# Ledger of designs, part 30: VH-VL binders against a6uvu3

Target 1, 145 residues: a6uvu3
Amino acid sequence: MDKRITLIGSKIAKTGNEFIYCGVLEECSECRFKKICHDGLIVGKRYRIVSVRSAKHPCIAYGDGVKVIEVEPSNNFTILIESKKALEGLTLSHSDIQCNNILCKYYNLCHSEGMPEKYKIMELHEKIKCPKGNSLIKATVSTIN
Key: E = the ipSAE of ESMFold2; O = the ipSAE of OpenDDE; V2 = 0.75 times the mean of E and O plus 0.25 times the DockQ between their complexes.

## First folded at step 18 (VH-VL; framework fv_felzartamab)

Design v6 (at its last look DockQ between E and O 0.37; V2 from the best seeds 0.00; counts 0 for: pae E 3.1 > 2)
Fold by OpenDDE, look of step 18:
Structure v6 (fold): chain C 145 residues (1-145), chain A 121 residues (1-121), chain B 107 residues (1-107)
Amino acid sequence: as target 1 above (145 residues)
Amino acid sequence: QVQLVESGGGLVQPGGSLRLSCAASGFTFSRYWMNWVRQAPGKGLEWVSGISSSGSYIYYADSVKGRFTISRDNSKNTLYLQMNSLRAEDTAVYYCAKDRDIFGYRYFDYWGQGTLVTVSS
Amino acid sequence: DIELTQPPSVSVAPGQTARISCSGDKLGDKYVYWYQQKPGQAPVLVIYQDSKRPSGIPERFSGSNSGNTATLTISGTQAEDEADYYCQAWDKSTAVVFGGGTKLTVL
């Protein structure tokens, strides 16, 4: 497992919780915990908390302080994939759907940020009627570590 | 001090287009997610769209999907909202809102003064 | 998808305590934020992360969040506190969600 250490607000520091890392705040620049908090995370990527340490530390962003947590990239994603690749149990290398229509309601499912390099198709859902005529299907995928 | 200044609002006919801009200053623009929030006359706040710091991650409200496009130019410290196929129900004051939070539990610590968009025949 | 429900209006006499509720499913597990909006003005953040006050916000403003309800409390309410108040939260499915807003009238 690709586990990382970071900090997170005390209230949401619970095993099993997920979050999307949004990046460094300007005021974090001089924070003594900046390195442990930010260096191991990728902006836009979804993480799952694997473990939580009990000690609280001060944080300028979270008034109730933060806790040290161990995280891993979220191992469950919902995405759109090409129908021709859609087979439950199959392992695929991730690639975004080739489409530049950012106005499409499915755009984020076609271009999901923070996706792992490889995933396993766990469950297939409904076919999606793509406005551009692409043959797509919604799928739940799991990270391959 | 943080400043957000919206512009580009005005009167437009249904089916028309309009492009809003938000000039940001007083903070490192490229580090923060940005949002558009609108408010119809006499109504509540409605989140419209959000964009990540780099522009790679974008959200839209269902009510505007397929019609509105959010974008940003970090070199110009400017947020944009391209509004196409405008409808009467899009009439609102549109606010630029600066995002906060590291771990996705987002909120808006600063707002612009807003710019009025009126869609009417 | 989470929905946030607020009472449409709340009235309070000057000096009394105003309480504005924001209800949602398992809202206590999320961070809730509150905004004040006066007529003709942009919203202003008054509470973040359930109970924290931004710099410049009077101490009479406080917040709590438990169960399914977040509450904005204004102790010793003043005439200038008359405004619309909106709660807000984040949901992974719907992104940013606002309550319907509450008009606070100071009698």
Scores: ipSAE 0.700, ipTM 0.845, lowest interface PAE 0.8, mean pLDDT 92
Fold by ESMFold2, look of step 18:
Structure v6 (fold): chain C 145 residues (1-145), chain A 121 residues (1-121), chain B 107 residues (1-107)
Amino acid sequence: as target 1 above (145 residues)
Amino acid sequence: QVQLVESGGGLVQPGGSLRLSCAASGFTFSRYWMNWVRQAPGKGLEWVSGISSSGSYIYYADSVKGRFTISRDNSKNTLYLQMNSLRAEDTAVYYCAKDRDIFGYRYFDYWGQGTLVTVSS
Amino acid sequence: DIELTQPPSVSVAPGQTARISCSGDKLGDKYVYWYQQKPGQAPVLVIYQDSKRPSGIPERFSGSNSGNTATLTISGTQAEDEADYYCQAWDKSTAVVFGGGTKLTVL
């Protein structure tokens, strides 16, 4: 199954939050919860919190305690897309932005190698000031296939 | 007794390149995410990039994505930053910083002394 | 996409209490971290997860975070505490946001 159980600091234990699992701290080596907290996660992978249990548990890494959460893998990344097409929740096919300005500070967000063929818009951010005048908005997207 | 020592800074023209290094000691380097944070002269701190313990996951601030490449060599306990297409706005002291969180909500318990990069004609 | 706002400077007399604020939308829902940077030196972590002190940080340093504001408090301020102070938070797991910094002057 693609869902996993772990524990995370109570302030960030909220459904919809995402994190990158960074591994076991040295202080966790003697922790009673070490196995449940870490065994289900892969270092460097991104996860999304699907559910949160309300009870707090003590943790040396989080002084306000931790909560049990259920997570699933996430493949989110940031791109620029045309503002006219940008609505949260939509699934779009990859579409090139017509621009050859290689010196543009946004070039790689517009022309990323390995762009997904289809993606779902998870979150819209600010519009950017494109030097060529294109109407572009920064978005967090999730890969689909 | 954690030590982080940056090197490779210097003067470069706009459009040029530099490679920074950070030598780490006093901790198990391969277990921790590592980061670059910069500070323009007289200005505040700006996070630049982070790299996972194995090097397989890499993240950049939007201002440097596509121009800077972070990497690490765990056999040499060394963090790198390849900086290409440098701009005047990249002028800063660059700090190597050790990450201290399980879940990638980065904060930095140890910092190097920094290396100065100056981008001007 | 949180923005952290700090006052540019704070002045206190030696022995008095210094309070440095850090404001952001719903900041009390996040963990806040504080760094001290003395002139010509690298930053040093002085408070993590709102209120916890790393080993070696004097007891006169404390922190709080609720609502939209986190506060670094230095009681019995000493001349050596003169430095720039930065708050730091996150808006997602890969993004680090710093406040603009506060210059603490001990007169």
Scores: ipSAE 0.372, ipTM 0.696, lowest interface PAE 3.1, mean pLDDT 84
ESMFold2 (binder alone), look of step 18: mean pLDDT 91; pTM 0.928

## First folded at step 19 (VH-VL; framework fv_felzartamab)

Design w1 (at its last look DockQ between E and O 0.83; V2 from the best seeds 0.00; counts 0 for: pae E 4.0 > 2)
Fold by ESMFold2, look of step 19:
Structure w1 (fold): chain C 145 residues (1-145), chain A 121 residues (1-121), chain B 107 residues (1-107)
Amino acid sequence: as target 1 above (145 residues)
Amino acid sequence: QVQLVESGGGLVQPGGSLRLSCAASGFTFSRYWMNWVRQAPGKGLEWVSGISSSGSYTYYADSVKGRFTISRDNSKNTLYLQMNSLRAEDTAVYYCAKDRDIFGYRYFDYWGQGTLVTVSS
Amino acid sequence: DIELTQPPSVSVAPGQTARISCSGDKLGDKYVYWYQQKPGQAPVLVIYQDSKRPSGIPERFSGSNSGNTATLTISGTQAEDEADYYCQAWDSSTAYVFGGGTKLTVL
């Protein structure tokens, strides 16, 4: 787990919140927090807040101020899997749902590109009404180290 | 003055393809994330796709993933949307939008005037 | 994957206060943005970070966000304020989420 320190708008500085690091803005070039805000973060990567310091600091970009946070990379994905395979904690090999209906609103959850070869089911969510009649459930999954 | 000018819209058959362009000026294009947002006739706004400042990361709404490809050419200050396997529900005005924020909250501070894509017949 | 709900329309007399709501689960934990769209035109940002005005937006535009509801308030509403108004929040799944829009009519 790679822990990093940064700052984020005080309102959204809450444990469990996630964000995508978008990079430094022009306004940040002279900021006293520039180094702690931006060093070590990768543009485009998703991070998850794991701890928050309560003190507020002024910020040009955030009118309600910023708080110091500790973050880690987020490695979770959301997919659809067959309900009968769905057990929290179970490790499965990646397999696309056999469906060629590209007009289906769930198509990309059934045919996720870039899915890890294997994954662990972390959390089960709601069942969905598959137009083709498949018994599917939405799941949060994590890559296996 | 920030300006975003979309082009490439038109009438196309279902299953067809179309390529949209957005010419950017008045800001350092290569420093900002860029987005496409669409609006079906008489409907609200729907985010379609986004791309990081360098072009290394791309993001798509579920409704277009696998069919649309966002790209950019920072040497030409131009954003692109390649639209394949078009459907009637893709009919909309497509807006190019400039992403303003660092992280944690993201919004569009400037929008182009849009280009109409019609998928029919 | 937050859903943002707006009333389809709001009517107000000139000079009176218009309030346009945007509701979503725990929306007060997120920053909310508001866009104005006049007929045949592109959207224009009028409120960012719940309550801040971009340069050039009149002081009669204000915003708030608490609990499950954000509100765009237009005091002293004028005829040129007649437009569609959209709220927007950022979903942690890297998707931008818009409300369905509210048509403000100044009668």
Scores: ipSAE 0.262, ipTM 0.655, lowest interface PAE 4.0, mean pLDDT 82
Fold by OpenDDE, look of step 19:
Structure w1 (fold): chain C 145 residues (1-145), chain A 121 residues (1-121), chain B 107 residues (1-107)
Amino acid sequence: as target 1 above (145 residues)
Amino acid sequence: QVQLVESGGGLVQPGGSLRLSCAASGFTFSRYWMNWVRQAPGKGLEWVSGISSSGSYTYYADSVKGRFTISRDNSKNTLYLQMNSLRAEDTAVYYCAKDRDIFGYRYFDYWGQGTLVTVSS
Amino acid sequence: DIELTQPPSVSVAPGQTARISCSGDKLGDKYVYWYQQKPGQAPVLVIYQDSKRPSGIPERFSGSNSGNTATLTISGTQAEDEADYYCQAWDSSTAYVFGGGTKLTVL
């Protein structure tokens, strides 16, 4: 499937954590775990940890060692949505917040480029005080399909 | 030794554009993520943008999304930052910063000397 | 999102131990990195992964991270250690996050 096995620093090896894979280090070249760490990942991609094994293994890059993890590509985004549409678990069609104030600090969250046509609201965060009076809320959303 | 040398900074009007460059040497440039980090005068450090080793993936701080474009030419060991629609709050010293960690929980092991960008009318 | 909070300033006499805190929600669950920045200079990494010291960094520099607080400790502080110090972490939603910085003054 889309799941991969890799290793990550023990401290951050927790289900739900995300990371961006950045590639092979020079010191990894002679590492016996090089294959399991690197072969299944794509440089630049964001991954989410879906499971963690308890055993620790030595790692030259992580002083506290590493744990075996199972990961999947992560497609989460943080955006602002209208409060009236905000419900965790709900699937929405993406639409930018109607606002032409390009100087607003929230502009990019209101007009998120590269957003998929549809997403699922995964988590709701704080309400945002929109200078124009829009009722907005910050949300973590996940791409659907 | 690792060297990062920024250039391209200067004075620009609000709404204007500027292109920064960072010349890298002393390491295999194409193997590492590169980043831009800025520091407004008398202020702290702010991550601006990052680019993967191949350039296939780019990331931006919310404050610059849609306005800045990070790119790289691995054949020239050079990192770029195209800055459009510049604002006064973009005024800062812009540092080129080299990535180190391989698993996202990342840090910058080497920094350039920085180049000053001043956005003012 | 995570925010990192540092005291604006810390003062120590030469030879004393300086401690600079960096606080954030569940920061102990993350790796913290520290940078030293002297006036007119670029930042320099002094601690990575909470407590690891890059080559060339004096042994008097150390770091710890637990709970909600990471700490940069400089034992036997010297005049040349006077600088701004920044903590940094990585967050999946905000990418690289820096503390506000701490100005260390050696009296």
Scores: ipSAE 0.654, ipTM 0.831, lowest interface PAE 0.9, mean pLDDT 92
ESMFold2 (binder alone), look of step 19: mean pLDDT 91; pTM 0.923

Design w2 (at its last look DockQ between E and O 0.41; V2 from the best seeds 0.00; counts 0 for: pae E 3.7 > 2)
Fold by ESMFold2, look of step 19:
Structure w2 (fold): chain C 145 residues (1-145), chain A 121 residues (1-121), chain B 107 residues (1-107)
Amino acid sequence: as target 1 above (145 residues)
Amino acid sequence: QVQLVESGGGLVQPGGSLRLSCAASGFTFSRYWMNWVRQAPGKGLEWVSGISSSGSYTYYADSVKGRFTISRDNSKNTLYLQMNSLRAEDTAVYYCAKDRDIFGYRYFDYWGQGTLVTVSS
Amino acid sequence: DIELTQPPSVSVAPGQTARISCSGDKLGDKYVYWYQQKPGQAPVLVIYQDSKRPSGIPERFSGSNSGNTATLTISGTQAEDEADYYCQAWDSSTYVVFGGGTKLTVL
């Protein structure tokens, strides 16, 4: 049971979009779509939209209405990795970048707390200019297991 | 009706620590994500951190990740920000903000009046 | 990550229309929010989801968002509208992003 039906604001109801489910609002208590919107979603979990139905429905939270979508869990993270190791599809063991520059704007992408021991590179983005001279690239990665 | 009251600001040395609190009332606190947003003197707004309604998920701006810890106590209707390894650049008014959006397209419908944190020698 | 660019200032005569822009790459694909902040006060939400007004916000405030630019429009601008205005959007990697702010002066 890893795919779900929900509703999301019409403007952002696009295949490929991701969101974090934030939970039910008190204002949703009388909504006829409450169960469809919320049952089966986990607060704090990231989801990806895999299909969208075109009909709009009214919603107190989204003034332009909502659309029915199908979603699946997304376990993707954004981190910095060494450019020489960066190939889409490659599985790497996590290692922190050796750097003590706590004022660096990229510090937390280099020293991500809670990163899994291993990850798979899903997508490569731009290289960044590391002040220490490391050759780093921003990447979307996913957890293993 | 909705009230957010920050406290715990003050003067602290670089490298020091400070804990901010935000007392919430007028809504069911445990149903909403909460956030900290800061504003350096004479500067713009900068989002700092957010926390899920249960407290199980936390998010941080890159500038504070690893140094700040957001937490909440739903039995006390209170949001916290533990700030460690403070830097001069952390000098700001810190606002507590109520999150409203269901699907992470966060916006802040209510703000506290803020508490000033000054980091200087 | 997305950057939101606002002009640092906008001046308008009383009764005239003020327009405050917020620019970002493909910003029209995102919901944009606007906050008003008067000196010494907390920010106040004035526009959500591009164009919607919260209860209590005067009808002279409106918003639009398409392409790379969102615009806050204040028609019939009044002296009490003098404030700093911030746009805000959501980004999946950096989360909440604010524009740099625009000081609206009502001369």
Scores: ipSAE 0.327, ipTM 0.713, lowest interface PAE 3.7, mean pLDDT 84
Fold by OpenDDE, look of step 19:
Structure w2 (fold): chain C 145 residues (1-145), chain A 121 residues (1-121), chain B 107 residues (1-107)
Amino acid sequence: as target 1 above (145 residues)
Amino acid sequence: QVQLVESGGGLVQPGGSLRLSCAASGFTFSRYWMNWVRQAPGKGLEWVSGISSSGSYTYYADSVKGRFTISRDNSKNTLYLQMNSLRAEDTAVYYCAKDRDIFGYRYFDYWGQGTLVTVSS
Amino acid sequence: DIELTQPPSVSVAPGQTARISCSGDKLGDKYVYWYQQKPGQAPVLVIYQDSKRPSGIPERFSGSNSGNTATLTISGTQAEDEADYYCQAWDSSTYVVFGGGTKLTVL
């Protein structure tokens, strides 16, 4: 199941909002909500809020408190894919572009952290001139369940 | 108390490289995302780069993508910024800034004193 | 993408209330943070999550955020409050965004 329960700052606890889970803070260690807040999330992953409960709870990190939310991994991503695989409507298994040049401006698009294992190509964008000569194209992809 | 101490700044020629360091203390370094923020002389604050607690995720401003690399050594409580292909517009005081959020709506609760990087021919 | 706009300067007499605005599209839906920077010093967080004060920040500092505008308010402004003030927010696309900064002059 992709959906998880967690907490988030009250103001930003809105259906459709996205956030990146950054992990447990030191002061969260004694928080009575630590389990519900943290156990279901993966550091670095982007999540989308799919539902929000009305009750507010105190939080040391968020002064206006937090609300219980239901989240799922964000299903929209922009990545670089090999041109030969680029076809709108096609479903692919995710694999990073094989490259170790961390100085490349496309590195994060070639190594898309936190994205799902499988995705559907929704939209193709411009072809990218890879410094290493890889034939790549920018694509918007969506999670498929 | 939280302390962040930047070092490594200096004068460098355009196209040159420089590596900044930020020594952190007073908190569990490995638990927090860290950031670099710069300020050109007489100008405003500009976020440069951020890195996750483990170092697995890195983020960059468009202005430095492909040229700068953020990294960290949690065993040494140190944050780094490798700056390559430096340009005149990279001239700035570079601040190390501690992250303070769980859900990505990030802000910086502690800043270092900054280190000056001057790119000039 | 979001852009944060601040007035370049604001002037107040001692004891008066200073208000510094930060404008952005749907900014009221985001958390806004404020930093104070005095000459030759690093920025200091003075407001977080729109209206919350970190420990050590005087009560005369307050913040609000609604619509498209966040406001930093300094009541009973003192000479030591003269500084540059920056608003900041988070955006899913651009990550961290700062306003252009406002120079507050205490006359």
Scores: ipSAE 0.733, ipTM 0.867, lowest interface PAE 0.8, mean pLDDT 92
ESMFold2 (binder alone), look of step 19: mean pLDDT 92; pTM 0.939

Design w3 (at its last look DockQ between E and O 0.80; V2 from the best seeds 0.00; counts 0 for: pae E 3.0 > 2, grease 19.8 > 18.9)
Fold by ESMFold2, look of step 19:
Structure w3 (fold): chain C 145 residues (1-145), chain A 121 residues (1-121), chain B 107 residues (1-107)
Amino acid sequence: as target 1 above (145 residues)
Amino acid sequence: QVQLVESGGGLVQPGGSLRLSCAASGFTFSRYWMNWVRQAPGKGLEWVSGISSYGSYTYYADSVKGRFTISRDNSKNTLYLQMNSLRAEDTAVYYCAKDRDIFGYRYFDYWGQGTLVTVSS
Amino acid sequence: DIELTQPPSVSVAPGQTARISCSGDKLGDKYVYWYQQKPGQAPVLVIYQDSKRPSGIPERFSGSNSGNTATLTISGTQAEDEADYYCQAWDSSTAVVFGGGTKLTVL
């Protein structure tokens, strides 16, 4: 398991939350937690919080303090899928939504380049108002490969 | 003492292209993620794109994905936005914004004064 | 994705307290940021992480966030505070959402 320990602002330290690690701030240079907070994380990589310890610690970057968390890498991204296929935990084979409306504001969510053959639905979000009348729902999905 | 100066705006026809630049000074540019935020005349703010400190990761609003490309040159302390296939709805003042936060829950502590892009027939 | 709703305008007399709301689903679970924009100028960060004030922002600016609503409060409002105010949150680590803006008028 590629689990890592870090600290994050207390308000957002919740199991299931995801974040992209952005690197060390200038304010962190003198922090006694610098190594624990930042070592082992890769700038630009997405992580998912898998556990949270309840104790708060002071932090210059988060005025309400930080909590210790355990994280794992995540490869989640957002697409639109047909509402009738949308069930959390389900693995689907990739199928492009048939639509040639390249001016649609949702076009890139419907036509993801490089989508693998299969993906797993991690979380369902809102249904959208498709200009062509398709019944579509936003979903956070994870690659399976 | 932080300064962000945008340039490269102008009048362009629909379907055309422009490249915006943002010259940064007063901070260590290579340590910070950078963003573009735009504002159509008389309208509110809309985030456009962001880029990681070394440029390996780029992020786009759905409205511009596939048409706009963000990039940076840390040796020149400069942020860029290549805008292709421009539409009338892209007409806006484009602001360069300095990102802050360790975990990408982003906010912008410094903004440039903006450069106007007008897309019209 | 989260949608942030602000009143289009708020009017106050000089010296009175202005309150500008920002509403969104479970907004109290997020950090909220506030920007001031005067006509013809770039936005300026006035509140970060719900309630923190950057250096140089007068103490009359304060903020709160709980439930579905964040509030920017300006006590002792002055004529120079007349501006558009935007709240901001995020719907993912890579996407930023602004409210529609509130015009504060000091009469």
Scores: ipSAE 0.384, ipTM 0.708, lowest interface PAE 3.0, mean pLDDT 84
Fold by OpenDDE, look of step 19:
Structure w3 (fold): chain C 145 residues (1-145), chain A 121 residues (1-121), chain B 107 residues (1-107)
Amino acid sequence: as target 1 above (145 residues)
Amino acid sequence: QVQLVESGGGLVQPGGSLRLSCAASGFTFSRYWMNWVRQAPGKGLEWVSGISSYGSYTYYADSVKGRFTISRDNSKNTLYLQMNSLRAEDTAVYYCAKDRDIFGYRYFDYWGQGTLVTVSS
Amino acid sequence: DIELTQPPSVSVAPGQTARISCSGDKLGDKYVYWYQQKPGQAPVLVIYQDSKRPSGIPERFSGSNSGNTATLTISGTQAEDEADYYCQAWDSSTAVVFGGGTKLTVL
């Protein structure tokens, strides 16, 4: 994996957490940690924290400071899946939830564009009350290569 | 000082289209993600869409995916929201909101005055 | 999808302490932000990263976040603090989420 070193707010510096790198703030321009924090990341890209170092460093953007982390690009996305198929660690072949209600607020989660053929369920979230009575659950999934 | 000024709101029929603009000043526009947040009459705030500094990445609420398109012109310090296939439930004041945060835990430190979009037959 | 729940209304007498709650699953593990909105006006950021106060926001405004609940506290509430207050968080799966808002009335 293409691992990178960066910094992140202390509160959210936890292994397994994900973030989207949004770029350099104006106040970061004079930061002594600017290079390690920003140079290794791509704006808009999602990353997963794979390790965290204990030491804290001061940060203008985060008042409680930041920690050094190792990250890797994340290919995770969120979809709705049938509850009966919902098991963390399970690999599934993708199929859209059969529903023609395009006005439903969950329609896009049920019919996500650009879905891979197969994915692994990484994390389960809350159950969704489907207006049509389908038993659905939100899940973070990762593409399988 | 930071200033955000929305425009383009108005009355439109269901199924119609409208394009909103937000003129930004008082900060380096191209350094910050920008957002649209709307508020239906008498209701709460709802995030609509966000765009990265150079427009390479766009994000949408499920309620507007496939119908709305966020874009920006950094040479003009302007944010846009193209709204197609408008519905009655899209009726709201639309705010332009300046993004904050480096790692996606985003929040909005400055807001425009908003522009009203009314979708009605 | 994280859901943020706020009480629809809170009332306080002038000079008293107002507390507005924002509840969500594992919300204490996230950063929470608070906005004040007065009638006919745009929202104004009053608290960021749980407890940080932007420049220009009175010291009587404070925030906390632990467990499943974030709290906006206004000590010595004044008439001018009457407004709607919204909590907000970010979820890696569903992006930006707002609470339903709380109407604070100063009696």
Scores: ipSAE 0.621, ipTM 0.804, lowest interface PAE 0.9, mean pLDDT 92
ESMFold2 (binder alone), look of step 19: mean pLDDT 91; pTM 0.924

